# Designs tried in a protein design chat: VHH binders against Hexosaminidase D (HEXD). Part 14

Target 1, 346 residues: Hexosaminidase D (HEXD), of Bos taurus (Bovine) (a6qnr0)
Amino acid sequence: MRLVHLDLKGAPPKVCYLSEIFPLFRALGANGILIEYEDMFPYEGHLRLLRAKHAYSPSEIKEILHLATLNELEVIPLVQTFGHMEFVLKHEALAHLREVARFPNTLNPHKEESLALVTAMIDQVMELHPGARWFHVGCDEVYYLGEGETSRQWLQQEPNSKAKLCLSHMEAVASHMRARYPTTTPLMWDDMLRDIPEDQLSGSRVPQLVEPVLWDYGADLDLHGKALLVEKYRKSGFSWLWAASAFKGATGVNQSLTPIEHHLRNHLQWLQVAGSVPADTLRGIILTGWQRYDHFSVLCELLPVGIPSLAVCLQALLHGDFAENVKARVENFLGISSLEEMSFRR
Below, E stands for the ipSAE of ESMFold2; O stands for the ipSAE of OpenDDE; V2 stands for 0.75 times the mean of E and O plus 0.25 times the DockQ between their complexes.

## First folded at step 4 (VHH)

Design h01 (framework vhh_8fcz_2)
Fold by ESMFold2-Fast, scan of step 4:
Structure h01 (fold): chain B 346 residues (1-346), chain A 121 residues (1-121)
Amino acid sequence: as target 1 above (346 residues)
Amino acid sequence: QVQLVESGGGLVQPGGSLRLSCAASGFTFSRYAMNWVRQPPGKGLEWVSGISYSGGSTTYADSVEGRFTIIRDNDKKMVYLQMTSLKTEDTAVYYCAKDTYKWGNYYFDYEGQGTQVTVSS
């Protein structure tokens, strides 16, 4: 599968714009979308406080799903359930659910109320996404896990560990999904799993419940290291894995490559990883597209860089390379004479 | 350039069935989603059903789901609407449309003359 990630934080596209770009995604070779709503989802009832002023309406969500269906794009919704919970935990009414009182990014996994909150969020999103085959529960960058008062006390007791704490929350969330939505498989980002030994992973139920998404946005991947990590996950009991690359928002320090060149190299490296692991291992790749809160940055990334980069990356994945004939195809598709004219070269 | 020709309408009793056809020309049929929309007497256009470019995905208005089936034949450049369990409220002129329909909005320049469906006892 080839999924395009839509990060709707800060400057989400209007539905009418999505009606123009979904046919383009399909034409470029995408067959799905990963939608990260955050506060743009129209939460209701006791969760109404989570929605932004200009969040999509339920009818707008239905229109987005309708447009995806017409373009044969599988929709996978994403709800953060552990880390990146700032839009939830910034609210004073929910601050008591923070792992560390001073930082709103991580949910306290010891409170029954924490699980009740994130499962209620999942349930409301699922209500508007009936028939979703996959659902991404986030779980990346769970900063400060284990540093809260309750966690510090819990960790002093044998045989408790930070890995067990992490896996217990992941298992609780994923178990809710599997029990309530038996045809929906949870996905999660893999970074919190990378350093957990095989015996601890296989000792949990997590490998039977979720499909991890291995993410790396670099122009130069550690191919051997990725192959070893995939092998560890497979031996731990995970049946399927996903890859995640980036088509925008993954450059900064190294200015020797244009953004498009950086993202193209990232995708070519992931193709090499895919070729080095056993068949029936990787279900698909997610091309992540991170939004900036700065309005100028969003315009530059989505209009001149985001779309051309996406076209280059999707076509490279489809053809297994980016030879001159593939490059010419992309240039013709975008109606330009040269991809170099569209780059943010410094 | 785009030409769509609807056919298959007629008079039918409540509970009956009809199959509508749409013949497309003037564009690469297999690259575009197709839709059926209808206009009941004295009302505006109402979207009925859509089908993806390959025929692998379909979607339906709540009012017709379970009763209507949209299918396409890319080799013949045809899209069909199989209608069953017809109700009097299904009475309308039916039009097919190339991806010119947006949720709640419709552009007339791509629809044909339509085909009349009348459901009456």
Scores: ipSAE 0.000, ipTM 0.354, lowest interface PAE 14.3, mean pLDDT 84

Design h02 (framework vhh_8fcz_2)
Fold by ESMFold2-Fast, scan of step 4:
Structure h02 (fold): chain B 346 residues (1-346), chain A 121 residues (1-121)
Amino acid sequence: as target 1 above (346 residues)
Amino acid sequence: QVQLVESGGGLVQPGGSLRLSCAASGFTFSSYAMNWVRQPPGKGLEWVSGISGSGGRTTYADSVEGRFTIIRDNDKKMVYLQMTSLKTEDTAVYYCAKDSYRWGEGYFDYEGQGTQVTVSS
């Protein structure tokens, strides 16, 4: 698959703008979208406090899904269930669920209320996404895990470890999804799994429940290191893996490439990784479009800079390279005589 | 540099069987999904079947499901299409096609020269 990631934190793009962008995604070669809702999802009932003032309505979500269907884009919703929980844990009513009282980043996995909270979030999102084949549960950058008082006490008991704590929560969340939504496969970002030994991964049920997404946004990838990591996951029992690249953002401050050149190089490197790992390993690639600032919507960044980058990157993936004929196709699609007419500086 | 050579086409009676072969060279064969596509007389290209690089997964168009079997031999760098219960609507030029990348979703590079299959009495 080739998914375009929509990061909706801070401000939702208008549905009428998405009606323009979805046909464009399809024309460029995307066949799905990963929607990261955060506080833009219209949570209800006891979760109403999680929705932002300008969150989408349920009818707007249904309209977005209808637009995706019309454009043959498979929708995968993303709900953070472990790390990046600031929009949830910033609320005083939920502060007792923090791993570390001072920091709203990470959910305390020892509390039954923590699992009840994130599964309720998943259930409300799934209610508006009937028939979703995949659902992304986040689980990236779980900062401060193990540093809360309850975790520190728990870690003093053998054979407990930080990895066991991490895997237990992941297993609980994924088990809820598999049990309640048997045709939906959970995805999660892989960074919290990278340093866990094969025997400990295979000893958990996580490999049978989830498909991890390997992310790296660099212009130069450690191809050998990626191949070894893929092999570790396969030996641990994971049936399928995904890759994740970036079509906007994620460029280093010390770089000689333009942003578009950086992102193109990232995608060409992922093609090399795909070519170096065993067949029947990678299910698809997610082209991430992270927002730089809270005040910017995804559409504000896509229109002037993101669209040319997205076109270049998707077409490179479709054709396996970015040779002159592919470049000409992108130029024709964008209605320009050459890519040099576009500003690639930012 | 990439070469795909199809063979095995011919004239066959309705209800008959035929096996197509494709010999590949110029790329790491086991790293790419392989596909069969066909073009009936006066019509556009139609995807028929696909097989993953390892051979562990196969997919078929609804029109051929249960009648055709795609197989590959990575040691010999060959992909095959075993066709049974052939119908007159299976008449077409059949092409062997390499995926442009390993994601395996309908974008094909390095099409071969094709082999004609005619199903008639």
Scores: ipSAE 0.000, ipTM 0.217, lowest interface PAE 12.0, mean pLDDT 84

Design h03 (framework vhh_8fcz_2)
Fold by ESMFold2-Fast, scan of step 4:
Structure h03 (fold): chain B 346 residues (1-346), chain A 123 residues (1-123)
Amino acid sequence: as target 1 above (346 residues)
Amino acid sequence: QVQLVESGGGLVQPGGSLRLSCAASGFTFSDYAMNWVRQPPGKGLEWVSGISWSGGSTTYADSVEGRFTIIRDNDKKMVYLQMTSLKTEDTAVYYCARDLTYKWGDSYYFDYEGQGTQVTVSS
């Protein structure tokens, strides 16, 4: 599969804009979207406090899903359940669920209320995505895990470890999904799994519950290292893996345009990784489009600026390279005489 | 590192038969689907046939269906194209190609092509 990631924090596209963009995604070669709602999802009831003022309505979410169906785009929703929980844990009412009191980014995995919170979030999102075949539960960059007082005390007991703490929370979240939504497979970012030894991963239930998404946004990948990491995950019991690249937002901060050349190289490197691992290993690639955190930036407009990069990257993935004929096809599709006009170099 | 070496081409009369061979090295052959692609004189590349990693499924272009058979031998790291009832329109350089379509594309994606073998169908 080839998914386009939509990061909706702060400034989500209007539904009418998505009605124009989804046909474009399909025309460029995408066959799915990963939607990271954050506070733009219309949480209700006891979770109403998580909803931003300009969050989508339930009707708007249904319209977005209808538009995706019309354009043959598989929808995968993403809900952060461990790290990147600032929009949840910034609220005073939920501050007691932080791993470290002064930092709102990581959920305390020792509290039963923590699991109740994130599973309730998942359940409300799933209610509006009843046909989802995959659901991304985040779990990336779980900074400060193990640094809270409860975790420090727990870690003093044998045979407890930071890896065991991490895997137990992941297992609890994924087990909830598998039990309640048996036709939906959880995905998670792989960075918290990368350094966990094969025997410890195999000893957990995580490999049987989730499909990890291996991410790297660099222009030069460690191809051999990626192949070894894939092999470790397969031997640990993971059935399927995903790759994730970036078409915008990953080349630096305070930039209004993403260098097309950098992102093209990233995608060509992932094609080399895909070519070096066994069949039945990689289910697809997610082209991430991260929004930058900048008080003076118009976040919603970053996707339109990233369209030339997305076109280049999707077409390179679809055709397996970016030779002159593919480049000419992209230039014709975008209605431009040369990609050099868009910062692309020969 | 990755190498594909085609052989078996030659001059043959219309209605004749040829068997093309492709020897693969530098990768785990049994993990990849394999394809045959051809380039007729003065034309672009044209996909001919594909075979899955296990040999359990095969596909053919409409123009060769019923006349050509693609076969693989994973132990020998070989893929073959058995051609029968050859037509002048089959004249082309034939390439074997490693297939990444299963991983990344909905259409055929070939990440490596061999040097090719010339097939000429003429009286």
Scores: ipSAE 0.000, ipTM 0.182, lowest interface PAE 11.6, mean pLDDT 84

Design h04 (framework vhh_8fcz_2)
Fold by ESMFold2-Fast, scan of step 4:
Structure h04 (fold): chain B 346 residues (1-346), chain A 123 residues (1-123)
Amino acid sequence: as target 1 above (346 residues)
Amino acid sequence: QVQLVESGGGLVQPGGSLRLSCAASGFTFSRYSMNWVRQPPGKGLEWVSGISSSGGSTTYADSVEGRFTIIRDNDKKMVYLQMTSLKTEDTAVYYCAKGEDYKWGSPYYMDVEGQGTQVTVSS
C-alpha cells in the first residue's frame, strides 16, 4: 500500500478541498490515507473537552470517509495513546494522568484511568470508522517514560524495566482493540521498540497484536541496519511491518539537497530497503506529511504547498525510480512545464 | 564533537519580543529532541521548552506557555525560540541543549555545550 498521511492539527483542510485532492492522490498512485486527527476529531460526552474550537463535525468525518471510498482510498485513523498526548493532558481535569506532572507529553501507564481514557478515545473514533482494517495507536516518542514518581518506585523492584513498562501499556491498548474490533489490526510507530532486545519482545504479546511502522525521514538510510532491524522484528514474532517516509515537514541530515530532492532521496532509499528484505514483509509505506510553520516570517508548510513533493515521491515509489520519463509524468499531472520552477516553504 | 551555538539575545523592554537561534553540528540533528534551558542571574539552570526530533511535538514550562514558541529546521540544523510578552523574570542566559534519543534511561536534556546568549528584560 501507499498511504498519504494527513496531519490535521493546527491547519486542517476543509472537506471541499479534500473532495478535489483525493482524486489527485489516487491519480498519483496513492491507495490509502492515514488520518491523524488529534483535537480535530469531534469527541463527545466525557471526552468533549478534547475537541478544538474548529474540529470537524461527525457529519464532516462521514463525508471525508465517503470521499475516500469514492476514490478507492483505504482509511486508517490514528489516535495517540501514549506519547504526543499534549492535546489531551494539557487539560487540568486530566493532568493527574501525566507520567511527569510538569510535562503533558506522556500518559502515566500505571493508572487504570489512563487505559480507560485512551480506549474511550479509540472507541469513539472507531464508531465513526466502521470497517477499518487497520488502526494506528501511535506510541512514538514516549518522552519521560519511567521518570514519574509511580514509575520510579515501580522500577526499583526486580525484574521491572522501562522496556517492560512500555510493552505492558502497548499490550493493554492493542489487546483492547483486538478484543473489541477483531477485524481491525493495530499499527504502532516502531521507535520505542527499536532498542528492545529480541528476547524481551518475543516474551511479550505485542508481536502477535500489532504491525509496527518503521519510520525514517533521512536522505540517507542505514540500509544494512534497517535490514537487521526488520530481521529482529520478524524473529520476535511480528508478522507484517510497514515503512514510513516523509513528503513534507521532517527533512533530516543532508543539508545540500532542496526539500523536494531530500524527500525524493528518502523514498528511493526506502525502495532499496524494501528490495533488500524478504518478500511479504512490508505491507506498504506511509508518506508522512507533518504540519510545520515559521513564526518568525509567518510561513507555513501546509498540505497544498506539499503537493509537488507528494507527486514526485508517489510516482517514484510507483515506478521504482525517478528517471526523466517519470519526471515528465509528474510535470504533466501538475500541469507545469518544469519541476525546476517549483519552490517549497519549510 | 557536539557543538551548539546560540544567538539572538539582547536588551529588550518588558512586553517586548526576541528571537533566539541555535545552530547545531557534530551529530545527526534530526534524530534528537532539542531543548531550550536558561540560567537567571545567580540561579541554577531552568528548563524552558522542548521539541521532538521531527518537530511534531512541543512542550513548554508553565511560566512561558503561550508566550514562547519553539520550532526547528532539520535541513538547516537549527532550533529557534520565539519569545513574546517578555517579563523581567525572563532575564537569563539562554542555552540550547541536545535532548533524548529514544534510549531508555536517557535524561531529557544533556549538559549545555555552548556559551549561551544573554537575554536582559529591563526598563
Scores: ipSAE 0.000, ipTM 0.174, lowest interface PAE 20.6, mean pLDDT 84

Design h05 (framework vhh_8fcz_2; at its last look DockQ between E and O 0.01; V2 from the best seeds 0.00; counts 0 for: pae E 19.5 > 2, unsure alone 61.5 < 65, grease 27.1 > 24.2, placed apart)
Fold by ESMFold2, look of step 5:
Structure h05 (fold): chain B 346 residues (1-346), chain A 123 residues (1-123)
Amino acid sequence: as target 1 above (346 residues)
Amino acid sequence: QVQLVESGGGLVQPGGSLRLSCAASGFTFSSYAMNWVRQPPGKGLEWVSGISYSGGSTTYADSVEGRFTIIRDNDKKMVYLQMTSLKTEDTAVYYCATPYSYKWGEDYGMDVEGQGTQVTVSS
């Protein structure tokens, strides 16, 4: 599977724009979309404070899902449940749920209200995504975990550890998902799992509950290290793994490569990783399109900035390389679509 | 065993007031947000109001904002809905609910635990 990550942070694209680019995604070789809502989801009830003023309406989300179906694009929703929760924890009414009172990024895993909050968020998103086969619950970059008052006290007791704390929250979220939505498999970013010893991973319930997404956006990947990490996850009990690359963002400052050259190399490196692990280990790859805080285009965040790179990366994945004939195919796709959209919108 | 018991409904005239009560038992009440939902005659459930675990944050549906007030008493394990300036369209069976009681459906469904309390607003 090849999924395009649609990062909605900042402002959601117009639905009419999505009706124009979803066919392009499919034509380029994508068969799915990972939608990261943040505060652009129309939360209601006691969660209404999480909702941005200009979030999508429920009817707009249903239309987007219809458009995805028309273009044979499977949709995976993403809701953060551990780290990256500033849009939640910035609110005074919820600030007591911070892991560290000074920092609004990480949810306190010890409070039962914390789990109640994120499971309510999942339930509202799932109401608009009935029948979703996968649901991404985030869990990346859980900064300052273990540094809150309750965590420090909890960690003083054997056999408690930061790894156990992390796995316990992941297990609680994933268990809710599996119990309520038995046909939906949770996905999680893998960075918080990478350094957890195999015996602790296999001794937890997490491998039986989730499929991890191994992400690395560099132009140079440690192929041997990735193969070892894949083997560690397999031995720990994870049944399927995912890869994640970047077609936009995550290039670093002062690189000697253009952004497209960087992203193309990232994808070619992931192809080499895929060739070095057992067949049918990877369920798919997510091409991430991180929205920088100032990535707003005159057309849309995806169209003018990321579309050429996305086309290059998808075609490279589809054909296994980026030779001159593949380059010509990409130029044909981009020339037709880009010229039409630019000339009609200026 | 979670138990929510609603009371305080009745017949009132337009412009009148009522205070609904919900008595909770069987769970750690002070750790959960609480909600009021209602079911108008011949219609599905609609969300009315919510209150955070501590009572420090409240939210309201647009149709009731400024007229209804949700409050909780964690010591007594009670949540209340103070209704004022009642309108005929407020006629419904009112239920209290927890965040874990969402029903699966096309909208944001709520699992109701009690039998509810009838509010009828008519001249």
Scores: ipSAE 0.000, ipTM 0.125, lowest interface PAE 19.5, mean pLDDT 81
Fold by ESMFold2-Fast, scan of step 4:
Structure h05 (fold): chain B 346 residues (1-346), chain A 123 residues (1-123)
Amino acid sequence: as target 1 above (346 residues)
Amino acid sequence: QVQLVESGGGLVQPGGSLRLSCAASGFTFSSYAMNWVRQPPGKGLEWVSGISYSGGSTTYADSVEGRFTIIRDNDKKMVYLQMTSLKTEDTAVYYCATPYSYKWGEDYGMDVEGQGTQVTVSS
């Protein structure tokens, strides 16, 4: 599969913009979308405090899903359930669920209320996505895990470890999904799994419950290291894996590549990684487009620079390279005479 | 330039065995996964089996699991497909496929490089 990631936090696209963009995604070669709602999801009841004032309504969510269906795009929703929970844990009513009291980014996995909170969020999102074949539960960049007082005390007991703490929460979330939604497979970002030894991974139930998404947005990937990591996950019992690249964002202060060149190179490197593993290993690739918001201006995934990069990257993935004929196809899609012209306009 | 030369095919009776070979050159063989794919008469390409760059992990299509074994010899730059309990449904041209042909556009599809080797399972 080839998924475009929509990061809807802060300044999300209006539904009318999505009605223009979904046909373009399909024409460029996407066959799915990963929707990261954050506070733009219309949470209700005891979770109403999580929604932004200008969040989508349930009818708008249904319209977005209808547009995806019309354009043959598989929808995978994403709900953060461990790290990146600032929109949840910033609220004073939920601050007691923080792993570390001063930082609102990580959920305390020792509290029963923590699991109740994130499973309630999943359930409300699933209510509006009843046919979802996959559901992404986040779990990336779980900063400060193990540094809260409860965790520090728990970690003093043998045989407890940070890996066990991490895996226990992941297992609890994924088990909820598998039990309640048996036709939906949980996905999660892989960074918290990368350094966990094979025996600890296989000793958990996580490999039987989830499909990990290996992410790296660099122009130069450690191809051997990625192949070795894939082998470790397969030996640990994971049945399927996913890749994730980026079509939006710059690297470093003194980058030598244009943004489009950087992201194209990232995708060509992921094609190399895919070529280093058996064909029946990687289910798909997610092209991430992370939202950045600025107090002085609004940025969104659909800025002009994002669309040309997305077109280049999707077509490279679809055709397995970016030769002159693929480049010409992208130029025709964008209605431009050359991509070099776009590079010089920066 | 990537070159793959398949061999070992032939006519065999149902229940028989064959070992296919693929000799690779033109790339760093030990750094890449290798796959076997096949094309039955009148059908499209079907992925059969894959082996990681080190030989440490293998995967198989449901239709051949337990009957076929993929192995590689990185020193000799060879990949093999040991086929046992052959069925008439296994009749196809078998191809060795390289990572340079990988595309996410075909959802597991891989382009074939060489001429292939014909396997016919018939009485």
Scores: ipSAE 0.077, ipTM 0.431, lowest interface PAE 4.1, mean pLDDT 85
Fold by OpenDDE, look of step 5:
Structure h05 (fold): chain B 346 residues (1-346), chain A 123 residues (1-123)
Amino acid sequence: as target 1 above (346 residues)
Amino acid sequence: QVQLVESGGGLVQPGGSLRLSCAASGFTFSSYAMNWVRQPPGKGLEWVSGISYSGGSTTYADSVEGRFTIIRDNDKKMVYLQMTSLKTEDTAVYYCATPYSYKWGEDYGMDVEGQGTQVTVSS
């Protein structure tokens, strides 16, 4: 699977624009979309406060999903449930659920209300995504975990650890999903798992509950290290893994133009990683297209600006290289005479 | 050009054992994972087993887990499949395959270049 990540933070595309680019996504080789909603989802009831002023309506969500279906693009929704919780925890009414009071980015894992909140979010999103085979629950960059007052006290007790704390929340979220939606598999960013020992991972239920997404957006991947990480996760009990590359929004917090060469290298190297590990280990790759680094940050390059990069990356993945014939195909797809003219050089 | 030559197939009784071999050339063997796939009669290709470039990691289809073992020799540019407790449903043409054109979990992503070797399990 090749999924295009739509990050709706800050600059969500209009539905009419999505109708135009979905066919292009499919033509370029994508067969899925990862939609990170954040405040753009039309949460209702007690969660209505999470909405942006211009959040999608339920009818718009339905239309987006319909358009995806028409273009044979499987949709995976993403809801943050641990880190990157700013759009949730910035609200005074929910500030008591912060791990650290001064930071709205991380959810307090000790509070029952925290779990209830994120599971309610998941439930509302799932209501509009019937039949979703996967659901991404985020859990990346859980900064300051263990630094809250309750966490500090808890960590003083043996055999408690930060890893245990992290895994316990992940397990709770994933367990909820597995129980309520048995045909939906939760996905999770892997960064918080990378340094957790194999025995601790295997000793938790997380490997049986989730599929981790190994993300790295660099232009010089440690291929050997990635292969070892894949092995570690497999040995820990994870049945399937994902990769995540980047086609935009990964080279600067306020980047205005996309360095295509950087992203091309990133994808070619992920191809090498995929070629170095056994088949049926990596289920798919998510081509991330970050719009901004967090809820409060400035915008990265806009989606239209990133389309040439996406085309290059998807076609590279599809063909296994970026030879002259592939380059020519991309130029034809984009209706341009020269790809080099569209590349931002750093 | 990638060249894969499979051998070791044959006729065996249920419960028997067989060892398949694949000789690889035309690419940097030690840099790529290797896989075995098979095509049962009247069916499409199905993945059987994979081994990482270094041999440090192996994977198996559920249908063969615990019965088959994949091994590689990077010095000889060989990959092997030790099959035990063979079943009638294991009857197929077996191919050695590279993930050179791997499509991230898609069945048609395997690069099958060889002619395969016939494995027949029958009483």
Scores: ipSAE 0.556, ipTM 0.817, lowest interface PAE 0.8, mean pLDDT 93
ESMFold2 (binder alone), look of step 5: mean pLDDT 78; pTM 0.787

Design h06 (framework vhh_8fcz_2)
Fold by ESMFold2-Fast, scan of step 4:
Structure h06 (fold): chain B 346 residues (1-346), chain A 122 residues (1-122)
Amino acid sequence: as target 1 above (346 residues)
Amino acid sequence: QVQLVESGGGLVQPGGSLRLSCAASGFTFSRYAMNWVRQPPGKGLEWVSGISGSGGSTTYADSVEGRFTIIRDNDKKMVYLQMTSLKTEDTAVYYCAKESGYEWGSDAFDIEGQGTQVTVSS
């Protein structure tokens, strides 16, 4: 699969903008979208406090899903269930669920109420996404895990460890999904799994429950290191893995490349990784875009800034390279004489 | 180098059944996903079905879901398409197509063989 990631934090694009963008995604070679709603999802009932003032309505979500169907785009929703919980844990009513009282980013995995909260969020999102084949539960950058009072006390007992704490919460969330939505497979970002030894991973139920998404946005990937990491996950019992790249973001790490060249190189490197691992290993790649639409303008942020990069990256993935003929195709598609002109837009 | 040979097409009445075969050579068969695509008279290519290298995962176009079954035999280097409840709209030249060389699917694949004609008519 080739998915485009939509980061909707704080600013939802109008449905009319998406009606223009989805046909473009399909034309460029995408066959799915990963929608990260955050506070833009219309949570209801006891979760009503989580929705932003200008969040989508349920009818707008249904319109978005209909547009995706019309454009043959598989929809995968994303709900953070462990880290990146600021939009949830900033609320005074939910502050008692923080891992560390002074930081609102990580959920306390020891409380029954924590699991009840995130599974309720999942259930409300699933209610509007019936038939979703995959559901992303986040679980990246779980900062300060183990630093809360309850965790510190728990970690004093043998054989408890931070890895066991992490895997326990992941297993609980994924088990809820598998039990309640047996045709839906949970995805999660892989960074919290990278440093866990093979024997500890295979000793947990996590490999049987989830498909991890290996992310790296660099222009130069450690190809051998990625192959070893993939092998570790396969030996741990994971059936399928996903890759994640970026089509927009900071490019300061390699200043000799233009922004478009940086992201193109990232995608070409992921193609190298894909070619080096066994068959039936990678289910798809997610092209991440970690910025919001400009909802004050007729045009979304993706149109002037991200579209040239997205076009280059998707077409490189679709054709397996970025030779002169693919470059000419993209230039023709964008209505420009040279891609170099687009690399200077901000 | 890569060779794909389709067979099994023919004339069949609406509601009938047909099994298409694809014989593969020139690559490590079990490593690549295989697809069936079709071209109806006067129309463009339409993707029909896909199967992973191991055979553990299958996917189908909405228009054929529940009526067609894709199968592979890695020992024989064969892919099959079992077609049931055939409709006049299924009339097309059917091609089998190899995955482009990376592990996830691609909409851009080369048609290597001549295809096999399926005609559904009374």
Scores: ipSAE 0.000, ipTM 0.179, lowest interface PAE 14.1, mean pLDDT 84

